VH-VL binders against q9umr5. Designs and how they scored, part 143

Target 1, 268 residues: q9umr5
Amino acid sequence: SYKPVIVVHGLFDSSYSFRHLLEYINETHPGTVVTVLDLFDGRESLRPLWEQVQGFREAVVPIMAKAPQGVHLICYSQGGLVCRALLSVMDDHNVDSFISLSSPQMGQYGDTDYLKWLFPTSMRSNLYRICYSPWGQEFSICNYWHDPHHDDLYLNASSFLALINGERDHPNATVWRKNFLRVGHLVLIGGPDDGVITPWQSSFFGFYDANETVLEMEEQLVYLRDSFGLKTLLARGAIVRCPMAGISHTAWHSNRTLYETCIEPWLS
Below, E stands for the ipSAE of ESMFold2; O stands for the ipSAE of OpenDDE; V2 stands for 0.75 times the mean of E and O plus 0.25 times the DockQ between their complexes.

## First folded at step 5 (VH-VL)

Design pd29 (framework fv_nofazinlimab)
Fold by ESMFold2-Fast, scan of step 5:
Structure pd29 (fold): chain C 268 residues (1-268), chain A 122 residues (1-122), chain B 112 residues (1-112)
Amino acid sequence: as target 1 above (268 residues)
Amino acid sequence: QVQLVQSGAEVKKPGSSVKVSCKASGGTFSSYAISWVRQAPGQGLEYLGYIIPIMGTANYNEKFKGRVTITADKSTSTAYMELSSLRSEDTAVYYCARVGYDSYGYEPFDYWGQGTMVTVSS
Amino acid sequence: DVVMTQSPLSLPVTLGQPASISCRSSQSLVYSDGNTYLYWFQQRPGQSPRRLIYKVSNRDSGVPDRFSGSGSGTDFTLKISRVEAEDVGVYYCMQGTHWPYTFGQGTKLEIK
């Protein structure tokens, strides 16, 4: 039988967004137990990411315990960062495929409708003043705000992303790396027409340098230093890259071709 | 333009609880926080905690953890501070205050409520 | 917790003369983003506090230009260039860098 699938949604999202994904899984892998976690829905998705990690951790423990053969994670947008942290903090996770749907793995640096709704007077050039303040880190989207023009502030003030990426030291870093490396496959999905994740290559661990030139994963210090295991995973053949053009941010979980090409092959 | 309006004075017995409201009005939508600060008669200011109503995130000064609960009804733009197991030392004016934002960042306490006198006596 | 110490605690001033209030923190108020989260508040008798200065030296809208803030690290000053009758009240410094946020004990400004 098929391994259970756990779905973690994104910013301002709910389980309803995944109805098509569940239909696709049931068509290709009938009998799969799919659990879409209904924690931190809507505005609650703005809560600090470490708080979300704790809540999702409590929800996934019993699911993993019931599936000794292993589970798969499908984690969308901001949810991909939650799943990154889950894999690091759980010393007994049995995740086979971690499927990341358009998640800002190296951070976000772009003007979006979500940011304008929260901070109407801000623009990407000045959002660092809000996000890296003591109050800003109470917002999940600020936990992965990565201003390439103020990388020193990002490294010092980010309470989440800089720590899980190993860009700033943490007492638990060695254990987090060991736990993350337990994953069977890291499946990275994203594309140039997303329209929200900026740069879109953040979904593949690429990011802007100080001149806003995108450097790919293999040129990042986190990869070169193997801070949380990316270089080891790539050498093991465990990283899958599946870019697809023509897909907007809210369509990654409802495109059949995307599902068949990038997701279906990794559901055992 | 922005106003914070608090509920009226309360007189409570030791061991009881009090719940003070703070209604925000005026201005446009913004991602603000509401803080609670108290002032005992003739004394200085003491910080209790805050809530960010848009997502319900609350944090408390360790001194009051277990006794203070701050909540918000985001549909009515109202924050609440509930303090339990009241003692005579809790007699104070309780203020709500907003943490705002602008192009220069987050700035705490740009607007204050009028204060609510809570008296704890037998 | 960060201790905020103000001096003087009582400040009698002749109308039209300058006034100066000092605030010292037990540790640096420079946050990891490079900003210093120090604030000054005025509380007139029977009223709520009102913010005058944010981030050390920035004056709030509507605050008269006779008020100015300065300082860095652990030592900060609020100055009133020419005291007016309406300035009577208690002045508090506050730090927002370290949790929990803490206030100075207050400086009572009086016309002599």
Scores: ipSAE 0.582, ipTM 0.813, lowest interface PAE 2.1, mean pLDDT 91

Design pd3 (framework fv_nofazinlimab)
Fold by ESMFold2-Fast, scan of step 5:
Structure pd3 (fold): chain C 268 residues (1-268), chain A 122 residues (1-122), chain B 112 residues (1-112)
Amino acid sequence: as target 1 above (268 residues)
Amino acid sequence: QVQLVQSGAEVKKPGSSVKVSCKASGGTFNSYAISWVRQAPGQGLEYLGYIIPIFGTANYNEKFKGRVTITADKSTSTAYMELSSLRSEDTAVYYCARVGYDSYGYEPFDYWGQGTMVTVSS
Amino acid sequence: DVVMTQSPLSLPVTLGQPASISCRSSQSLVYSDGNTYLYWFQQRPGQSPRRLIYKVSNRDSGVPDRFSGSGSGTDFTLKISRVEAEDVGVYYCMQGTHWPYTFGQGTKLEIK
């Protein structure tokens, strides 16, 4: 009846965070098979995103193979970037709804309390020195660190996000775009009170320009060039934008109103 | 002046574990990375792994994964390298080295510790 | 893993003469940012290694100008224009482009 749901967690996270989400799904879609992937938990979430993509790929293949009608992905925070790459590298995925739950789709650049907890002696303006190097790119946070004041370094040194977003050329770009476009629906969720994802509009493919003015998705070069299929998906009616105020970063997977408004309609 | 000071020489039995320390002085401990490199007597250099203290985690050479653990204590500005299941082939001088930075970004091995001799013998 | 091959492995030189050490990598060391993460280290007898050159050709502060690095892609060279007694030791190249980072076998420079 209901398509299986695969859940991918975020930075410093684990399957435990999704207890409420599983309750909500069971209430509205009883009998749904929900698999919360227990890979790269806690500090292992700092491993390179391409390594995480490989591990998660191995875990999702048998789930997708057993569900010929398709599956849904719910991918939280950093997990949304893992799912972006999964949809691009898998030429056989059967994902209907990809639900991106407050994920930094255009990258992260901010001195939020979360980053200050991680980097008490560092400021956002200096993280580019660590991140945009081969050794920095061996850590997931650096894979999507996007300093708008050093965009040339981001474009040239990012081993993950710049490639997945088609911001730098890659031999596999055409195949990745074709694979990504197989998705049924791209459901983007986020909001101004998140407090971690900076700018919060990154969850909707918006991002800072060099003056730290946010440009929305339709003004981004990746959209205008249709680098990985956003413009095509929007024209197809396959992109859903569901912003909600009043939700902090750790509450997206445990807010009933958000679930009913932004997630539940896409789990058929 | 930046200085990395390592703990003293160790003699260990096969199958045991060793934990070597590297205390940093001068500069900001959380603003750079610490690498661990070893050198068997009369042999070349071999890279074990590195830690970026502000991230609180390390990256390991696959050859040593499962046996090497690298940690950092920011309060004492000290990095540690622990190697378990010791074999005679692990006899080597173990070095810590800083990954500093310039205007282009981080650059490895601008400062080295004095080395710690670990001898594995029965 | 990227294999780093140095030649010669033994380099006897006369004081005041030039010395040259070659380093070849099994694949290109150019990172996507256009930088080449190739380094040269000197290890004097009984001492820790010391970085001489970073990113192919940049000399560290305090390193004499008689040391120079050059090269591109997979072929790199360290040159000492005028060997002095204090230059005795083992020289290593290292790549930092591809994880895990790897070193050459080392070149032992000795005075004849």
Scores: ipSAE 0.533, ipTM 0.788, lowest interface PAE 2.5, mean pLDDT 90

Design pd30 (framework fv_nofazinlimab)
Fold by ESMFold2-Fast, scan of step 5:
Order: sequence, then structure tokens, then C-alpha cells
Structure pd30 (fold): chain C 268 residues (1-268), chain A 122 residues (1-122), chain B 112 residues (1-112)
Amino acid sequence: as target 1 above (268 residues)
Amino acid sequence: QVQLVQSGAEVKKPGSSVKVSCKASGGTFSSYAISWVRQAPGQGLEYLGYIIPIFDTANYNEKFKGRVTITADKSTSTAYMELSSLRSEDTAVYYCARVGYDSYGYEPFDYWGQGTMVTVSS
Amino acid sequence: DVVMTQSPLSLPVTLGQPASISCRSSQSLVYSDGNTYLYWFQQRPGQSPRRLIYKVSNRDSGVPDRFSGSGSGTDFTLKISRVEAEDVGVYYCMQGTHWPYTFGQGTKLEIK
């Protein structure tokens, strides 16, 4: 029947946020087994991303083992980065569709609604000092903070994003690339009205240069070098880009039109 | 110019909890981290954990996880360390210390509090 | 956890003579940014610790130049070129590269 779906939540989130998504899946694909992982909920979502990857890996192994025909991943916001790493570290994953809901795939930089809420006093100009240290790298948000004005610090100190994107060398890079390329479809979803992910094009592997001009995926060195397989996936016809205007950050998992347009077609 | 001032000595019974404060003066409280370190009488230094106030979250040494809670009140520029289920071996001087920074990033323990003696007896 | 081992644990020194303290880590302390997060602290009797050295060899403001740090990877040294009476106390190395952060056992410097 339908392949099981595994859902990975985002920063300060929990399984309750996905009640509408579960409803939509049940309506269009009745009988689908959907597992929303209840790990690293709320403030625990601030734990280092490699620690989260280890915990989620332990949870997904038995689910994948019971589904020899494959599984689908739906990964929201920060959860999309967890799923990126899962697909790289698991040499036996059987993921068909990896659906990334507004995830900062090239990183986060900016004082948006969520940063203003989290940081009452803007620390954007100085956040690089705390994030690019061993102290800062023990918090998930610093693992994907990507200050375009201190790209050398990001490249050298990021313990997570720079490594999974192949922006800095790692002994396991070749194996991580091979594992990631096992995915059937990479479905990228995001949009200009998100209000949290900055720049919003980060959800599509675009990002700021040193002048804060956005360069799209095909202009990124990681794509041009095919560091973890984006160019290969695109050539294979395996990358789906589904931008949608008018959707705020907390609505990606609760908008029926978004679900029908960008998610439903990939849930075989 | 930067000072960390801690609350006074405490005597506690086994099984109770203690909450030590560390008030920062000078500088912007939210722009640095506060670490907690303890020292049993005549013994060495042991790291408990630290808080980054702007994230409103702390990281704990696994040895103390479940017993230690570190919090910060940005409105009063005060960090707190609460240790529960006290045992005699928790008798120690508890220090707060700032994680400041140089030109390249955060560096630990550039300023220390005066220490708070916590005695767990009878 | 990274184990920090200091040697000697007791260091009697004659006034005006040099002193040397060794610190060894069970793992390399080089972080991905190329920095080594190794620190030296001094604790005088009855006082809070104070930082002397950060990132292996950098002296903190107000620390006399007779104190120097050196080393790389797993082996580090704190040297006092000419010991003074005010140097009596316990010296600790600390690593900040690997969580949880850990201290050496301490070296007690005494005047003989």
C-alpha cells in the first residue's frame, strides 16, 4: 500500500503542530502509517544537531526496516537539516521522497519575527562571536547560523551545516554523498512570505553573498562542485522546487493548497 | 568594571535544594554566557554547566543532568544555579564565571564571582 | 570525557627561580577553526580562580609577562620565568574544545 511517512518537527516545536498535515494525508492517502517523531521537543530542539541526528537515527531505523518498499520523510524548518544529515549518515536508508518544508538548507542570517521573539535585543552583528565557538556549537541554531560577512568563520567553526553541505572537507564526505544520493526525490518547499527563514531562498539552496545579494542554487559552489550530490540529483530529474507565496512560517504544515500542490504528489 | 556578585553562604539538609544567584553589573548581560563551576573543600574545579541568556537555555554536564537547573533573568541581569536532591558530596564553593570574548570569539572565565559556600549537613 | 592530566601535582620552588607545569589531554584540543581551546587558571589561597592564559599562549590583561603558555595538540606547558611570593597557589589547566569542559587536577605551587 502507501509507504509510511516519518515527520520531523522544527525549532521549539512538537508533534501537535502536524495535526492538519496528518488530516490531509489521511484524506488523500487513507491507510498511510504516519509517525511524527516525539524527540527533542520544545526547548530540547536547541540541543546540538548532531545529537539530534543520532537520536532520530535510532528512532527511524526500525521504521525503515519494517517498510522494505521505502518510506517518505516530511521535515519541517530546522527538521529539514536533521533529515539532510540522516540521509548522509545512513548507508542503508530507503527514503523515496524527502520533503523539506521551509528549511534553511544553506543557513540562516537575519533579524526576523522568530529572532526578534527569541532575542529581544538584536544580536545579529555579534551573533557570529558566540555561534562560531565550541560554546555556541552546542546549540542547534548556531549549527546553521551562516553570517555572510564572516563566511571564513562559518566555514571553519560550523560543526554541522558546513560539513553536511560539503563546504568544508570531512573524511566521511564521499560516503555521505553516496548515501544522500540514494534518495528518490528531493522536494524543496518555501516562499517569500515565510517571515522567519532568512533569506527565504535558503530553502532552495540559495543564499547571500558578502553584499547580501542572493545567489541561487546553481550559482553556489556546493552545487557547482556537486559536493553532496545536488547537481547529480538535478540531472537525474530528482529535485522538485515548489515555491509558494502567501504562506507564513507556521502555516507550511497547515495549508491545504500547499499540501495538494507540493506534498500530495510525492506520497506514493 | 564588570562584576559578578553572588548570593551568601547556605547550609542545607540532605535531600533539599539550593538556588545560588549571580548578579552581573557593567556591560550588557545578554551579550555573554555565564558558567557555573564548583570546588569541594581542598579539591579541584568541576564544571556544572552554562547558560547563554539570549537563547534562554542552558547546557549541562551529564554528571549533574536532572539535578542542576541554570536560568537567567535578563530584567535583573541575574543568573541562577539550582541544585536539587542535595547530598553531603555537594558541599562545595559554587562559582559563577563569565564567558567573555576577545577579537575572535567567546573565551571562558574572564571574570569570576566571589563564590558561594554551600554546606550540606545533618 | 576528555581527561586533563597535570604534572607535577606539588611544585616547591625557590623564590626567583623558574617553574614549569605540564598539562596533557587525552584527545587533541585543536578545534575545526584551527584554534586550541586550552586555558590556564591561578587560584591564590582563599580567592576565586583567575584566568592567566587563553588559547594556549595568550596572556590575559594584567597578567605579568613572566607567565607564558606553550604547547600543541595534547601537550601543554605553563612557565613562570621568575617565581615571586604572590605566585603561591594552585594552577589549573582546562580544555574548552570538547563538551563537557574539563579541568586538570591542579598543581600546588609553594615556596621552599
Scores: ipSAE 0.593, ipTM 0.815, lowest interface PAE 2.2, mean pLDDT 89

Design pd31 (framework fv_nofazinlimab)
Fold by ESMFold2-Fast, scan of step 5:
Formats: structure tokens, C-alpha cells, sequence
Structure pd31 (fold): chain C 268 residues (1-268), chain A 122 residues (1-122), chain B 112 residues (1-112)
């Protein structure tokens, strides 16, 4: 009776991270078919996002085909960007709830341990030199690096995020918008204590301006132009915002209170 | 100060595999990627692929996908290139070369290994 | 793949005279950041390649100032103002703008 749930993991992650989430779903919605996709696990999560989108697309097609009443997506961290692209490129998706779990929807501009592991001596102010090069765009992390002090380079060099957000023109933009608007609900989850996603408001389509002042979704050009349908979805009542304090980046999929408050209501 | 030191020459039969090593010294092994480039006798340079040792993440030129595997051992600061199903046209000097990246951008091929001659006998 | 075409492929020069090597790419090497990822390498007989020039015109540390690079878009030149005996070898251009990295055929510089 419950729609199937498809889970897409994040950077340096795998299906094992979601065992608590699966327990919660089984307790509240017994009988739900939950598929955690074991693609681009661990180090393979560094592959270019468009490559990951193609692989995940091939995996979700048969699941969606077997569920004519629809499916739900739960997409964690970087996985939320993969799911953004899936909803745009698939002409026939039947996603009801897209649950974005602490994903950098407007991009990332912060020093994280993952960036330090890859580029140990770099600072966030200088990563634009690496990320917006041809070499850098071969890394998923750089596909959503959004330096607010070099917005011209971001708009021209980002091979993924600037395109999927409609911040740079693309021939498929109209079709991508039409496809994305077929989603039933866009559930945005995140919080100030995440510690990785910077600014944390990126999970809610907020982001830094050139002075590093956070502007919320409704002040973003992407929203005001309705580039991929955010303004239309909000007017339709289809956007849910669920911020929660006290949750670190690796705990979003294992916190019961978060599950009950932000995820459970959208799994019908 | 930075040096890349490769393993010695190899003579292989057609159909076999060869594994060439590249040991890095000086500088932080994880602060750069290692690329592999080959040069057939009297011919130009041909790019094979790279590895980012910190994550053991590799990518390959489509021409060699399925036959080439590039790996790294961080504990010994050594990268490896293995080429399988060897043919006579694989006879070449194989070079490892560093791709640096830092706060100033990426710097391809700033240091090279000495080369390893691989001969595939008919 | 981007095709890199060098000319001439054989370059005999008199010691002390200038030498010039051309490199043409099948696609523009200008990246969206405004940089051009064009490189020049020297390979002396029996030695590994050595990078001389990065991003069209920037000389690497230790490279003599008689070496200079220039060009834009799809047409590039490496110039040696006064050829010395130690310059004998093969010179390669390389592009790093488009995957995969590709090299020119090489230009063999010899003293006549």
C-alpha cells in the first residue's frame, strides 16, 4: 500500500549508512519496499555527477516502471543533486515525494575534511582555481563548488550545478523544468549544526551573495525567474521546509526525531 | 627534491600482462595525482590515464579502457600501471608523471619518472 | 579527441640562430575561465620529457629565457631565440583543456 522508496547516498557513502533509516521506515510503514542504490559507492562517489546521473537513471527506471502509483526518493547530501538531475532528465518519472536530506542545492563554499583530503593545502577562497579548471570538473565535489566571489567563473565553468539550476542557459532547460514540475512534493531538510554543508541554507536553496551574506530562496535569481520550477512548486504548496538544529552531517539518516518530523509524513 | 622513480625494463610475451611501478619521494604523495604516458619507439606521446592516490580513484583514456588498471599504495608512496592482453604495438617506454594541484590550480606533468621500457616479443 | 598538429616535424637549425615551432589544435583551447591550457615539453635524446612552458607563455623555473611561447585560440608557437647545442631533442605541444590530454606529433630539432 505504501509507495516504494529509493535511497541515493552521498559523498564517500554506501548503502550501509542507511540501516537506521530502513529500520524507522519498517517500523512506521511496514511492507514498504525500500531500495538503497549501491552505485558510485565510496571513492566512486567522486566521479563526475553527470556520469552518476546516467548510472542511477538506469537503476531507477525498472523500479519506477513496477510502481504505477509512484515512488518516493530520499537523497542524502551529494545524492540530492543527483536526484535533482534525475527529475529533470527523466520524461516519465513518477516521483511523489523527493526528500532532499541536507543537500547543497545551491552549491558548496566551505572547507570540509573531504576537500582537505583531496587538496590538503588549499583554502576555500582559492579552490575556484582547481574546481573551475578542466581537471577539477572531473570531480563531483567541484561540479557543485559555488564560489560567491567568482560567480562569473561558476556560471561559465560549472558543468553540472549551474546548468541544472538554470543559472546558465541550456537547450534542454524547458524540458527539464517541465519534467521537474511533475514531482508531487519537494521536501527540504537541513540545519545549522550540519558542519559540512556551507552555507547550511544551501539545503533550502539559500546561498551567499558576493559579501558572504546569505540570501534565502525567494531572493535568488533562480527562484525569481522560476528557472526550473521552484516558484511554481511553492505556489502549488509542494515545497516543504524542515530545518532542525542539533544534527551533524553524518547523523541525518540515523536520527529518529528527524525521521518522525521531516521524513515519515511524506512516505504515504 | 621531488623525484619519481620507476621499475626496471620488462620483456613480455604477447597475451601476457605487465605491471610498472612509480615510487614518489619528496613532497606529499596525496597532494598530487599520478598520470601514465607511453611512447612507442620513434613515436610521440600517448596518454593512458591517472590515479588520485589519496582515494585510489583512477580514470582512463577510452582507447585503453578494459586493458589498463592504475593503482596506488599510499604506505609506500608508489603508483602502479598494469596493462593486460599485450600486443607487439604495446612495445613502448612507459612514463609516470605528476599532476600537481594546490590553491593556485592544477599543474600537469611538472615532474616525470625516468621511464620503463616494455618490450613485447613476438 | 582534440588533434594537435605540429609543424615542421623536422627542424634543422644552425647553432646560434633562432628556431620556431608551430602547434595547431582542432578546437579552441580557451577554457571558460579565460585561461588557455597549452603546454610545451622538451625531450632530449634518452631522457624523459621536461615541461618548458605552461599556459601558452609562462616559462617553468630553470628554463632559459631564450625559450618563449605565444599564441591564442588554436594557433601556438614555441620560439628559441638562439639555439644552443643542448637544445637538440624533440619538442611536443600538449593541450589540457579537453579530456583526454593530447599531444602533437613532436618536432625534432637538430643542429646542421
Amino acid sequence: as target 1 above (268 residues)
Amino acid sequence: QVQLVQSGAEVKKPGSSVKVSCKASGGTFSSYAISWVRQAPGQGLEYLGYIIPIFSTANYNEKFKGRVTITADKSTSTAYMELSSLRSEDTAVYYCARVGYDSYGYEPFDYWGQGTMVTVSS
Amino acid sequence: DVVMTQSPLSLPVTLGQPASISCRSSQSLVYSDGNTYLYWFQQRPGQSPRRLIYKVSNRDSGVPDRFSGSGSGTDFTLKISRVEAEDVGVYYCMQGTHWPYTFGQGTKLEIK
Scores: ipSAE 0.013, ipTM 0.553, lowest interface PAE 7.8, mean pLDDT 88

Design pd32 (framework fv_nofazinlimab; at its last look DockQ between E and O 0.30; V2 from the best seeds 0.00; counts 0 for: pae E 6.0 > 2)
Fold by ESMFold2, look of step 6:
Structure pd32 (fold): chain C 268 residues (1-268), chain A 122 residues (1-122), chain B 112 residues (1-112)
Amino acid sequence: as target 1 above (268 residues)
Amino acid sequence: QVQLVQSGAEVKKPGSSVKVSCKASGGTFSSYAISWVRQAPGQGLEYLGYIIPIFGSANYNEKFKGRVTITADKSTSTAYMELSSLRSEDTAVYYCARVGYDSYGYEPFDYWGQGTMVTVSS
Amino acid sequence: DVVMTQSPLSLPVTLGQPASISCRSSQSLVYSDGNTYLYWFQQRPGQSPRRLIYKVSNRDSGVPDRFSGSGSGTDFTLKISRVEAEDVGVYYCMQGTHWPYTFGQGTKLEIK
């Protein structure tokens, strides 16, 4: 029988968005128990990411307890950051495949429709003044805002991303790395036509340097220092990179070819 | 341009509750925080808590937890503060104040309501 | 909670003379972004508070040049270089670095 699958949604999203993904899983892996978590839906997805992590943790504990053989995570967009934090803070998780579906794993430095709606007078070049303030960190989108031109502010003020990346010293860094490394596979999915994740290579732990040149995962300091286990996972053969062009941000969970190519092989 | 208009003065008996409104105009209500501050006669300012209307839930100063409820109605651009189990010591002017932002930063308490006098007597 | 202590609490001043109000916090007000979230408010008799100074030393729009703020860490000062009749009222410092926001006790400025 197949391991249970837990699905975590993204910003301004809800569990209904995954109905096609559920159909694909049922067709290819009959009998798989799939739970799409319906916490922090819609506007609640703007709440601080640590609050979301705590709530999702409470929801996944009983599911993992009923499946001692392990579970899989499929985590979309902002949800991929929630899931990575879950893997770090849970010393008792039993996740085999963590499938990160177009998630801003190294952060976001780009406009979105909801960012323009929420902060209409801002552009990416000046949003750091809002996001790296005490008030700005009350919004989830600011928890993973990563301005490559204000790295000192990011490192000091990010309450979430800089911590789970091990970019800022904290007392739990060693334990979080140990917990994260218990994952069986890290499956990274994204592509150049996403249109929202900026740079799109953030889905693969790539990101801008100060010149807005994209450095790939293996060029990132967090990889080189193995701050939370990326180098160890890659050396173990546990990182799968599955880029796909031609898919917009809202279509990742409703594309059959993407599912068959990038998701299906990991739902053992 | 931004304006915060509060409901009128209230006289209440001990043990009852009061609900003060704060109607915002001239901004994006759902994304700004609305804070509540009170001032007893002849006393200083005391912070009660805030709400970010898009979330619909509030954060409270621990000193007032259990008696104060802060809510917002996005359709009317109105925030509310309700204080229950009133005592004579709750006699004060209650203010709402905005925490906003612009492209140059975070701007706490840049606009204040006119205040609402709540008198608790019997 | 961060305690904000103002001195003096009552400040009679002769018209045209300087005034100085101090504010001390029980903790550093420097936030992780490098900013210091200390504010000064003026409350004229019968009116709502008005923000005068944000982030230690920045005057709000429409605040006269005779108002200035200074300080760092835990010690802050509001100065009025030449007190005018319109300056009567109560002045509050406030910190916005630590939850919950807290105010000083207020300093009542009066003309002698």
Scores: ipSAE 0.091, ipTM 0.610, lowest interface PAE 6.0, mean pLDDT 89
Fold by OpenDDE, look of step 6:
Structure pd32 (fold): chain C 268 residues (1-268), chain A 122 residues (1-122), chain B 112 residues (1-112)
Amino acid sequence: as target 1 above (268 residues)
Amino acid sequence: QVQLVQSGAEVKKPGSSVKVSCKASGGTFSSYAISWVRQAPGQGLEYLGYIIPIFGSANYNEKFKGRVTITADKSTSTAYMELSSLRSEDTAVYYCARVGYDSYGYEPFDYWGQGTMVTVSS
Amino acid sequence: DVVMTQSPLSLPVTLGQPASISCRSSQSLVYSDGNTYLYWFQQRPGQSPRRLIYKVSNRDSGVPDRFSGSGSGTDFTLKISRVEAEDVGVYYCMQGTHWPYTFGQGTKLEIK
């Protein structure tokens, strides 16, 4: 039998968004038990990410317990960060494949059309004033806002991303790294035509430097220092990068070609 | 000059709801947060919650969660606080206050509204 | 929730004499950015509260220099070097580090 699949949605999403994905999984892997977690849907997805991590943890623990052979995680957009944190705090998770589906794994610093309804273009350069404060950090968006022009503020004020990245020292960094390294495979999916994740390379742990030049994963300090295990995972062949062009952000979970190419191989 | 102007006094029956408005002027409404605080007669200050209009979402004190709804209209630079299932204990002056910012980040309560008295009585 | 405890709750003061109000938090108010989000407010009779001090020791514009804030971690103090008649009112401390943000009970300053 196939290992159970747990799906975690993104910002402002619900389980309904994954109806096509469920269909694809059912067709290609019949009998797979797929659970799309309906937690923190819609506006509730703006709750602090650590709160979400705890909520999702409570939901996945029973599923994992019933699947001693392991489970697969498919985590979309913001959900990818939730899942990464989840795997970092759980010392007993049994995740075989962690599929990060167009997630801002290295953070977000964008003013794309998708975000413009939230943030006027002029706000991108000033959002640090909101996000890097106690008030802003009570919202998920700010938990992974990564302003390359205010790195000090990010490192000090980010209550989520900087911590799970091990960019700021904390007493759990070693343990979280150990826990995260329990994953069998880390499958990173994203692409240049996403239109939301900014830069789109963030889905592959790439990000802007101070000049807004995109650096790849291997150039990031978190990789070089192996702060949460990326270097170790790569060395043992556990990281899979699956870039795909021509896919918009809201289509990653409903594209058959993408599924067959980037997701299906890791559900066995 | 930044100014917060609140709606007028309200008298309500128990079980009903009240909605207080707070109109901001003299600044960029979408760049700030609006806090709501209440003060029962002769009592201290109690934090209800705050909204960041640009996010369109509020953070609530759990003590009031389920009864308090904070919203904002960016087009009119107005924040609202609605309290439902009113009780006599909800009788208080309700204040809105701006959470502004400087070069270092947000700073709460740099400007206050004049307050709105809400009386809940049978 | 973080409990803010003020002392005293009633503060009768002679004009021209100094006053001191203590505020203690149940846990450290130091945020990850190194700042301490402790605030002092003044509420004169019949008026809205007014912020006097932000981040422990910074006076707002228009606040007389006879007001000063100090402290660290969990212990904070508001001092008035020479109390004036216009200083009558209730003073509140507030923490903005941990949600939900909380106020002290208030200290009522009166003239003897």
Scores: ipSAE 0.836, ipTM 0.910, lowest interface PAE 0.7, mean pLDDT 94
Fold by ESMFold2-Fast, scan of step 5:
Structure pd32 (fold): chain C 268 residues (1-268), chain A 122 residues (1-122), chain B 112 residues (1-112)
Amino acid sequence: as target 1 above (268 residues)
Amino acid sequence: QVQLVQSGAEVKKPGSSVKVSCKASGGTFSSYAISWVRQAPGQGLEYLGYIIPIFGSANYNEKFKGRVTITADKSTSTAYMELSSLRSEDTAVYYCARVGYDSYGYEPFDYWGQGTMVTVSS
Amino acid sequence: DVVMTQSPLSLPVTLGQPASISCRSSQSLVYSDGNTYLYWFQQRPGQSPRRLIYKVSNRDSGVPDRFSGSGSGTDFTLKISRVEAEDVGVYYCMQGTHWPYTFGQGTKLEIK
């Protein structure tokens, strides 16, 4: 039988967004137990990411315990960061495939057309004033806001992303790295037409330098220092990169070709 | 100059709810946060929560979570604090206060409302 | 929650003399960015609180130079170099480093 699949949604999202994904899985892997976690839905997705990680951890523990053969994670958008932290804080996880659907793994620096009411186009350069404070860090979007023009503020004030990426020291860093390395496969999915994740290469651990030139994963200090295990995973053959053009941010979980190409092969 | 003007005093029965308003004038409403703090007669200050209007979400002190709701209406530059299931222990002056910002981030309480006395009487 | 402890709770002072209020936190208030989110507020009788000091030692606009804040980590002090009649009121310290944000119990400054 197929390993169970756990789905973690993104910002302003809920389980309702994954109906097509569930249909695709049922067609290609009938009998798969799929659990779409109904936690931190809608505006509750703005809660601090560490609070979300704790809640999702409590929900996944019994699912993993009942599946000694292992489980797969499919984590969409902001949910991919939740799953990054879950894999690091759980010393007993049995995740085989971690499938990251267009998640800002190195952070976000850009106004989105889809979230215009939340992020007016003129706010990108000024969000650092709000985000890099204790007040701002009580909101999930600020936990992964990564302003390349204020990198020192990001490194020092980010209560979440800078820590799980090993960009700032943490007492648990060695344990988090050991736990993350237990994953069987890290499947990275994203593309240039997403329109929300900025830069889109953040989904593949690429990001802007101070001149807004994108440096890919292998040029990042977190990769070169192997801060949480990316270099080790790549050497092990455990990282899968699946870029696809023509897919907008809200369509990653409802595109059949994307599913067949990038997701289906990893749902043993 | 920035001013925060709150709604008038309220007398409520136990079990009812109260909604206090805080209207901001001067400055740009959406560029700062609004905090709510209360003070029972002869007592110190308790932090209830705050809202950052541009995010459309508030953060609540666990002591009040489930009973307090903080909202903001950008069109009227008004923040609201609603407290439900009122008890006699909720009798207090309720203050709104702005969280302003400098070049490094938000700074709390640079301007305060005048306070709203809420009395819960059986 | 972080406990903020003020001392003394009652502070009778003679006009023109200095006054000092201590504030101790149950854990360090240094945030990861190196800033210490410690604030001092004054509440005059019948009035709303007003901020005097932010981030340990920075005076708010319009606050007289006679008010100064100092300290680090867990131990902080508010000093008034020469107390004036208008300084009567209750003074509160507050921490904004750890959620939920918490206040000290207050120090009542009164003229003897």
Scores: ipSAE 0.617, ipTM 0.823, lowest interface PAE 2.0, mean pLDDT 90
ESMFold2 (binder alone), look of step 6: mean pLDDT 90; pTM 0.928

